VH-VL binders against f1miw6. Designs and how they scored, part 40

Target 1, 251 residues: f1miw6
Amino acid sequence: MPHFAKPLLRNIITRNLFNSIKKKQCLQYLQTLRTLQYDGFTTVYFGETDIPESLVTGEDFSDGYYMPTPTWCVVHAGGSQGWVPWKYRMFLRDELCIKQEDNLFFEFCDVVKKAYGKCAIVVKERRRQDATRPKEGKETEAQAHVPSVVNLTSVTCCPEVAKSYGHKLLTLPSPYNYLNPLDSAWSSLKWFIINNRKEFCLQSVDGVYSYQYILFSDLISKGIERINLSKWRTITTKVRRWENYYLGKLS
Short names: E, the ipSAE of ESMFold2; O, the ipSAE of OpenDDE; V2, 0.75 times the mean of E and O plus 0.25 times the DockQ between their complexes.

## First folded at step 11 (VH-VL; framework fv_acasunlimab_arm2)

Design u6 (at its last look DockQ between E and O 0.57; V2 from the best seeds 0.00; counts 0 for: pae E 9.8 > 2)
Fold by ESMFold2, look of step 11:
Structure u6 (fold): chain C 251 residues (1-251), chain A 119 residues (1-119), chain B 110 residues (1-110)
Amino acid sequence: as target 1 above (251 residues)
Amino acid sequence: EVQLVESGGGLVQPGRSLRLSCTASGFTFSDYWMSWVRQAPGKGLEWVGYIYSGGSTYYAASVKGRFTISRDDSKSIAYLQMNSLKTEDTAVYYCARLSPDTDAYFDLWGQGTLVTVSS
Amino acid sequence: DIVMTQSPSSLSASVGDRVTITCQASQDISYYLAWYQQKPGKAPKRLIYDASNLETGVPSRFSASGSGTDYTFTISSLQPEDIATYYCQQYDSLPYSGLTFGGGTKVEIK
């Protein structure tokens, strides 16, 4: 195994190589991605992360049963060019369940088209949908006729919308999350929040459950800004080395 | 210790075939990708094709359909089968190793073998 | 395949001069680009990888930069042992893209 590969990551790749279904999905993903890159598509990783309010406030709910902790969802995208020039979105989880921004993906496709031209838009396979949708079968005639869409928790990513802008939508199989540089960016953001939340502590009116949205937004914005182009190049280069290694073993 | 050695070059007539070999030593050959690169006399470098550790191959447009790259991991040898040779195929042919732990660039080269295609 | 346009095809400079070589790709290759030095009668040797990273043992007078489609290689103070032909090489979009080289730049002492 390559020297830069961590033991855990090496073991994950080895285990997944013996799972024929997920191995085939990963190989098809990599082959499709590289074909699109050859055809001049710019790769953009589109996704979301959950930021529990306790991460921002520093509250400890490990033993508390009486106080549920809300979760923020951050939606953004990036790649070897850095963060896309698109305003990230931030939503409370509960409001997203009622009001999906149906036009959010449409707006995103327009922005990246103007910025980069045709894009290969990569999204992660949702763990819940992956666990409940068997690869081998169609269950109903209605499912056979439904276009394949990728649903993030907060956003519906429709392949037909991407195609209408000249983009291609790709799904990264869930067991191979180490091939998504956006996950590394999210980890960096969460680490920034932990280390800097003292400067952005919420102003309280009613105690632990009160916070100002502006302070959250400023903390998130500053964390995103710290993940600059140089950081993105490091992240995407590392992912590409893993892609080449895995692609070489399977093809 | 770590090296690549090409063999099998020589003079051939147009339309004929020739097989080049690249013998590797000093590293775990089966973990590396291999490529062929050629250089016409007095000219620059031209990529010919590569083969992944898993055996898939890809070729430059100028040789696609005429050249075949293969590997024998048990012998640590990469091959270039050149069919339907043309005079413009005259070159020094290098084999080169592509590192799997950094992006796919050439981190080890052989010394090359001359192929001359003339009537 | 991605076309690499390397300029100039040749140059002559004095010992101590700054030498600059450029490569332009026919499409965005990000920073998946290496620079090679080839001395007469020898196989090429890699000097720089990932557009700007210097190989171990390569003198610090060699440097490179670039992004997107435009890349630059620089020798800050030309030495007699730097007489060679220099090539850029892209390695973007595997496995469906070739590993193409620029046309080369022959560097001579005037």
Scores: ipSAE 0.006, ipTM 0.510, lowest interface PAE 9.8, mean pLDDT 78
Fold by OpenDDE, look of step 11:
Structure u6 (fold): chain C 251 residues (1-251), chain A 119 residues (1-119), chain B 110 residues (1-110)
Amino acid sequence: as target 1 above (251 residues)
Amino acid sequence: EVQLVESGGGLVQPGRSLRLSCTASGFTFSDYWMSWVRQAPGKGLEWVGYIYSGGSTYYAASVKGRFTISRDDSKSIAYLQMNSLKTEDTAVYYCARLSPDTDAYFDLWGQGTLVTVSS
Amino acid sequence: DIVMTQSPSSLSASVGDRVTITCQASQDISYYLAWYQQKPGKAPKRLIYDASNLETGVPSRFSASGSGTDYTFTISSLQPEDIATYYCQQYDSLPYSGLTFGGGTKVEIK
């Protein structure tokens, strides 16, 4: 199964290499990351993934009825040491309940401090959908605006909060999101869900699993647990190699 | 055939300069980092330095300021310019390929070239 | 620079014996460790990468394990062709620090 990740990564790398600004951002990210690692910071990747109901139920909505299916957001963290010894969080994304838990990042920072000491916490940059308007304005020197806050869907990551615990918050540039090992972990999780949902379903009708009869929490928990330390090591090692590739290429 | 071949070694007096070459064949040279490793007679392996595919270089403290690594991708050659040579620089010098995007760190070595620094 | 302490510096064993070599890093190197075999008059050959991964074509009698700062290389049954010096190497500190080798272990047959 590990064979599928190689071609996708190559294709992604070739298409995104054209933005000089993004390349510079990537280099800066990588240099900073390596510096922190050298300085004894433990790298942890903090992120989220969406689990649509259709992924769990196996319903094929291809027939154009955009029924807004409930989507779950899973938040967790991992690195070379495996999953962070922190309980993953799961949030239902419905039009009504985008409850941002303001304290979740504090809790996380405390846990990783206790577990690993000082950490380089890596988060993905959220694609601002709104930047469609090419404001023609001045090539202002892309001062690496350390974003004052990185907003995940359910969690706000504040650099100052991280700093207060002795951590450093790093933002991975969006074109290079594949340098986050969590993406591989989430892919594994989703694969597990698709292939094992039947075992976690109490009732099925015509090959479709009713969401109401799915032991969803157990399914997610078991999926997460399946990504053991050995798998994390493999994933993070691969990411590191790609990081080195870009460092070498962009330097 | 995938190979590295070192050349340029020999006898040199202290304070003099010598330039080593590592000629690569059988692979896309420009995609790889190149490293130099040396081994004094009867001693262990010592990393000397490496050069990125992008041209950035890093050196061991023992050779920093005296040695320079460069590359010519058009010729598939890596160089080690050694200046202000000392007797302690006497060693077999190996070039090695580094593949940062694969599992292949130091997966290919040359046969080495002997450098003897003696009065 | 990360210091790699390798032990023993030399050992002599009989054919068929289990041989164990250890390498200790001055800091956690997160499994970024390789083991090399160097036969007399030859260039080093990588046998193990990423602490425990056997290179293609390397006999199964060779293995390695470890985590954090402590790593072990093992020959389960020493063969005459295994006479060599073995080295550990860390590559965790790239690109800001040097790649460092252990001091080496000379393996001989009694």
Scores: ipSAE 0.209, ipTM 0.707, lowest interface PAE 3.5, mean pLDDT 85
ESMFold2 (binder alone), look of step 11: mean pLDDT 89; pTM 0.894

Design u7 (at its last look DockQ between E and O 0.45; V2 from the best seeds 0.00; counts 0 for: pae E 2.7 > 2)
Fold by ESMFold2, look of step 11:
Structure u7 (fold): chain C 251 residues (1-251), chain A 119 residues (1-119), chain B 110 residues (1-110)
Amino acid sequence: as target 1 above (251 residues)
Amino acid sequence: EVQLVESGGGLVQPGRSLRLSCTASGFTFSDYWMSWVRQAPGKGLEWVGYIYSGGSTYYAASVKGRFTISRDDSKSIAYLQMNSLKTEDTAVYYCARLSWDTDAYFDLWGQGTLVTVSS
Amino acid sequence: DIVMTQSPSSLSASVGDRVTITCQASQDISYYLAWYQQKPGKAPKRLIYDASNLETGVPSRFSASGSGTDYTFTISSLQPEDIATYYCQQYDSLPYSGLTFGGGTKVEIK
């Protein structure tokens, strides 16, 4: 079974062969991560995923308008120890406040310090293609007709905050997202939502998002629960095998 | 036949040098990490060092600065250059293969070659 | 380097007895630990990897468990062919952790 995984890993590495800058960033990331692990830092993967409401409800466009449906952002963290003992957070896109983001990361750093001691906190580099740039100018009416890329508003992860708790903040280079076990956890959650969403499609919306939020939270909680310690170890072991392969080839 | 064969062991005076070779056959040598492990007579196993498929090397503290691991992928040979030998380096030296695919633990061993460091 | 403290250093047991061997790591190694069997005059053979997974072809009387710093290896019913020296070995934060072994446990028949 591990032998069948080799061709997929080699194929991915081959396709990244022509981006030498990203290979160097990956090698530096891996060397730093492994040095921190050797120095007794607990590795924690901190990140977010987008769950469009249409994924939960199916393609319910009963209002029939061009107005986009809301997208929810889920923020959590985990590693080889399972989920961090920190309650995941859910936000509607564009509801985040900068003070809330600052307070949240401070809280997170305090929780993982108490649970694990010093941590290597890994966050994924954001893909540049997820943001609109002002270089090409903004057309007010064109912006209204194109569905806005829902702001990938995440918790601001400040290196100085992490350092103040004795942690180290690491950035995973974007082409290597399969080195982030949290992405596999997000995929498992989304698959759970798709396969279990029928129980919730018939509930009516009477008021601004109140009933949908409760339904959403219950479904997400069940999905998170299914990603137990055994699943985390499976995910982490797969990532570690990829890390060893890259380390062996690139160093 | 998948195998590792060590050579180059023997009797050496303290302070001298000796080079061990490990010849691999039956597998794609360049895909694997290679390691050296030693066992003093009547004692337990001691990891010496290893070399990545890409060529980077790492060593136990007891041999760091004195021993050098290298590899020649075109010949499928791993080397252990031992300099400034001490009597406590007397051991059977094993060459071993490491599988990145199943984590970094030893899945193939050679027969060992004896190095005796004595006046 | 991560120090692996293995105990006991030797033991004697009767055929059919349950045998237990322990290893303690000097720091948390998660579950990245293997167990090896070495018979006299032979190279070591891997029995268990990732703390608890049996290698293909290893009899079910062998088992192991543990996490963090404490690990245990068990032979549920000792057989004559199990007479050997057993070693634990960590492979935690490679490449920097090294591949250190425990001191070994010599298992004999009384």
Scores: ipSAE 0.491, ipTM 0.777, lowest interface PAE 2.7, mean pLDDT 80
Fold by OpenDDE, look of step 11:
Structure u7 (fold): chain C 251 residues (1-251), chain A 119 residues (1-119), chain B 110 residues (1-110)
Amino acid sequence: as target 1 above (251 residues)
Amino acid sequence: EVQLVESGGGLVQPGRSLRLSCTASGFTFSDYWMSWVRQAPGKGLEWVGYIYSGGSTYYAASVKGRFTISRDDSKSIAYLQMNSLKTEDTAVYYCARLSWDTDAYFDLWGQGTLVTVSS
Amino acid sequence: DIVMTQSPSSLSASVGDRVTITCQASQDISYYLAWYQQKPGKAPKRLIYDASNLETGVPSRFSASGSGTDYTFTISSLQPEDIATYYCQQYDSLPYSGLTFGGGTKVEIK
């Protein structure tokens, strides 16, 4: 399992290193993170991953009719201590119900407070797809706009909510998403799904696993459980090495 | 061959200055942090300081204000400038590489160079 | 700076004996601990990194464990070539604090 993550990380690092603004943002993120860690904050990474139906069923839609397949969103958190002792959530993303559960982040903040005390909660910056045309205008001083709210697909992360529990909310700049250990965890989960879906399928037709006959909740649960503390330790240690590299490189 | 080689050690009087060099070979020097560690005769290892790949430095309290670490990436050399030397600075000085991508920290050490501060 | 307290400062054991060295950190260092072997007149050699990972080429008789503030280094069967001083070193405090070593443990054979 550990072999697949190395080449991908190298390729991602080389392409995006050219934006000076993003580099500064990364440095600021890393400095803040380290400061918080020094101050006794426990780092937890809160995030989501999409599990398309095709990943579970093994259907190859390469023959051009992109039928939008239902996609599940899994929300969870982890860090150097493993998975946060919080029940992961699953949301179905269909065109009809992007219901943001406003209370989920409160629940999460309470749980991590009880488990770890004060936390640095790290979330990924959502790529605003809508940033159309660079208006040529004024080099406005990129005041590090601490986003008032970080919206995940299914959850709204509010810095003020985090603060009310004694936490700090940090946003990881998008070009540096690989500094989130959750990405490795999610990759492991997806790998598990692909390789074990057959065992969780009650019936198969013509080599395709019908979604209806897949014990999907069990499949996800077992996949998550497979990422044990030792694996988390390995993942977070690797991330920390990269963090240190960038701190040294960008300072 | 991947290696570090220290040079510049010797006998010096208290209050004087000495400059050590660490020459790196066999790897991309500019990608690594470099550190100095010293060991007094018959004593343990003491971290002296390090320099980031970006050039920022951090020092132990015992040498802060007196010692300066620098680097020349074009030459693959790290330096330790030691000013206002004290007898307590007598030690073998090692340079070490801090690695991030493949290994943990301090994966490569030089052979060390002896600095003796004596009247 | 994080203080590393290493014990014992010295020990003498027989060939084949189990040797145990401990390091205690002044704060939680989250497994960012390395163990070094230093033979007389030589530079230190890293044996263990990240608290429990054995360096490539290091004999399996060497091992380490620990978490939080407490860490242990073990030689399961002491060999004559293992005569050295061993050091723990924390690297959790990067980049805003120093790297600190334990006081060292001199291992001798009776």
Scores: ipSAE 0.487, ipTM 0.795, lowest interface PAE 1.5, mean pLDDT 86
ESMFold2 (binder alone), look of step 11: mean pLDDT 89; pTM 0.878

## First folded at step 12 (VH-VL; framework fv_acasunlimab_arm2)

Design v1 (at its last look DockQ between E and O 0.01; V2 from the best seeds 0.00; counts 0 for: pae O 10.3 > 2, placed apart)
Fold by OpenDDE, look of step 12:
Structure v1 (fold): chain C 251 residues (1-251), chain A 119 residues (1-119), chain B 110 residues (1-110)
Amino acid sequence: as target 1 above (251 residues)
Amino acid sequence: EVQLVESGGGLVQPGRSLRLSCTASGFTFSDYWMSWVRQAPGKGLEWVGYIYSGGSTYYAASVKGRFTISRDDSKSIAYLQMNSLKTEDTAVYYCARLSSPTDAYFDLWGQGTLVTVSS
Amino acid sequence: DIVMTQSPSSLSASVGDRVTITCQASQDISYYLAWYQQKPGKAPKRLIYDASNLETGVPSRFSASGSGTDYTFTISSLQPEDIATYYCQQYDSLPYSGLTFGGGTKVEIK
């Protein structure tokens, strides 16, 4: 009978420890964020979203042939002041593997510096898929995660680059991604795409064949524009409420 | 070598003012929060206040309104301006570096400077 | 401000003895606790951070644990060089609250 209790206890302890660590990380993130805000840093959220082509075309591949459709990656930034006055970027995900636009984050940092001054740039923690191997025993010292280089799919966010412009790079812990207002913005964008894609379709008839084209750039542009300052304020206010809740609960 | 050196301590009368300096070397001063901690003779450690990298400050209730922390990043110096000094302010004053904004524990200390407030 | 109650204020033990110091916070400080050693006439030195993490170069005879409001610092085998005053320090809820130390524990050898 005693043998079965050990694995369950270990799992409970590990889960509890994991949860505890994540909670601590969240609190640290929030405290740092607030500190920077009080210190005069403007908070901007920098991130990306994936838009499968199937979302745009509306093709229901429910009939079992999962043809991987190309995936587009949209990169943009926003905050309490709305979208950052920076031109969003759009990439094919399959092409991103080749040319990390090494300069995109520099460009972004320069633009936000000019627009807002010193910024707290918040990025999502990328789930390292590969950390499957619990390397055994080294209690990874919760080293104060000096924001490690956060590699977005299309962009490398480097704390040193941010620093060179007077910014601070913050990493939002993955379990708390909902504290990023960009998630709501991206959801809104995707919703817009789904509901309005037909309005951005052009039909061309060439002899016997009829072709339907989607004005993808226009669709994305209009979807982004639809998230106006008022909507951003609403989204950021909601996030701020959650932040305050966690600061109160975890403190 | 990474170090903090306090200066400016001495004997002062109640009600007077004194300014302490903390000179940092061996690290990028502008990247760190700085703090002051004091210790009365034969007593424990008491946090006085800290200053953020951007210049924002927070103080203990015991010194709030009387003490001011500032920094000159160009000179790598932190200051503690002490006004309206009281006998209870007699202590060794330590300058200390905070490790990070998220982990506000002290990772570097000066040797301290003695401030004696006496009639 | 968060109040840290440290106990005992002083203790005397023999070389090789196990020494335990406790620190209680007035509220949950979520592991944001450090332990310092201060030798006479010297500045404090950090031994532990984040409630249980041993600082680099600190002997393994030093350890700490705790959660919520209650934290413990332990010397498994007291050595002559361990004569010092030990302090806990919380750093929770910045910038909403200040940093606070426990009252200290003076450790002496019999």
Scores: ipSAE 0.006, ipTM 0.508, lowest interface PAE 10.3, mean pLDDT 84
Fold by ESMFold2, look of step 12:
Structure v1 (fold): chain C 251 residues (1-251), chain A 119 residues (1-119), chain B 110 residues (1-110)
Amino acid sequence: as target 1 above (251 residues)
Amino acid sequence: EVQLVESGGGLVQPGRSLRLSCTASGFTFSDYWMSWVRQAPGKGLEWVGYIYSGGSTYYAASVKGRFTISRDDSKSIAYLQMNSLKTEDTAVYYCARLSSPTDAYFDLWGQGTLVTVSS
Amino acid sequence: DIVMTQSPSSLSASVGDRVTITCQASQDISYYLAWYQQKPGKAPKRLIYDASNLETGVPSRFSASGSGTDYTFTISSLQPEDIATYYCQQYDSLPYSGLTFGGGTKVEIK
């Protein structure tokens, strides 16, 4: 019957169109990026990663405790020239975020302008789930079921701010996250945390119990330091090979 | 067994056309970007143009509008169609493969075919 | 197209001498540059890729470095079999940059 066939055919057509649309978005992104590079723009990847407390402590809260755990957001930037000479930032996400700084992106744009001149600043496309959650939380203030913590972007990236410094803000399409070298840098940092957190502990000897303290900021600083220029060039070369693959196949 | 062989070179008069062929063997031709590079007698290497695996082409300014690169993946052949030839186009023309499907430096060269443009 | 300025155009040196060749790009090409050796009557052979990485089987007397616009190729101790013409070639912002070569450096033994 026509009614049942139409929904199934529509879903198949929608899936095919979605894949075709995403391929075109990827090609457009790559062509824009390469045009900017040819025009003398320095490519800089700006982004964030989440570091949950359980990654740092090694404690398993899910088995015996269903308590919320704090999550830290680390914000940094880098590219084929290494980390940008800009101090990384950390924010708490598990408490209501009051430290979203619109001026942080403004400061970042000034720093990269002074360091590199005009830049192509690449930011990952926000996942549709994240965009939906912030909109729902803001639009439905009366909703009683809104959690005590909402995942928000730690930094707002305004295209007009970038443009005012002579930069161009680019959005990397979400299905192509392996075209973002910063994701590989974040994975290296998290691996470093897992394997080295015990070496950054302090302990005291007390009659009741011993405390383990983790110098979290020092651990993060050392992890970032280990991702040097040579590592950045390895990461960006691998990403460039993916970029060339898609340029060759899609054009 | 992996090789590129150019053919179709020769003596032509200015203003005429010539088509070069590059026959590939020993690798999956359709996965690779292909390029043409020329070398005038006693001169250096000059990039002419290249063709992506997907078929899009890009050219040096010196030949744009006169030369056309194409490929036939079923025959494993790349072509260089040279129109409106000038004496300055006299050179050995190399066919070259860009290294692995994703790298943009040359890892396989033919032996070249001489094109002489003179009246 | 990105213009590559290579110098010198030719040089003569004795066996055992250190030889240095430079390339300057008309704009920042990061480190996307290769070096080729071409012997008379033969096709070019790649020696170095990504500015400083030696190909497998290339003697250790060959080295290269550079970033941005300035790149250097060095033969630490020239050998008779190193007589050739050497070229740099950029492969930066494809497809728009082209795959342009430097003008070449002919290396001869005195």
Scores: ipSAE 0.467, ipTM 0.770, lowest interface PAE 3.0, mean pLDDT 80
ESMFold2 (binder alone), look of step 12: mean pLDDT 90; pTM 0.903

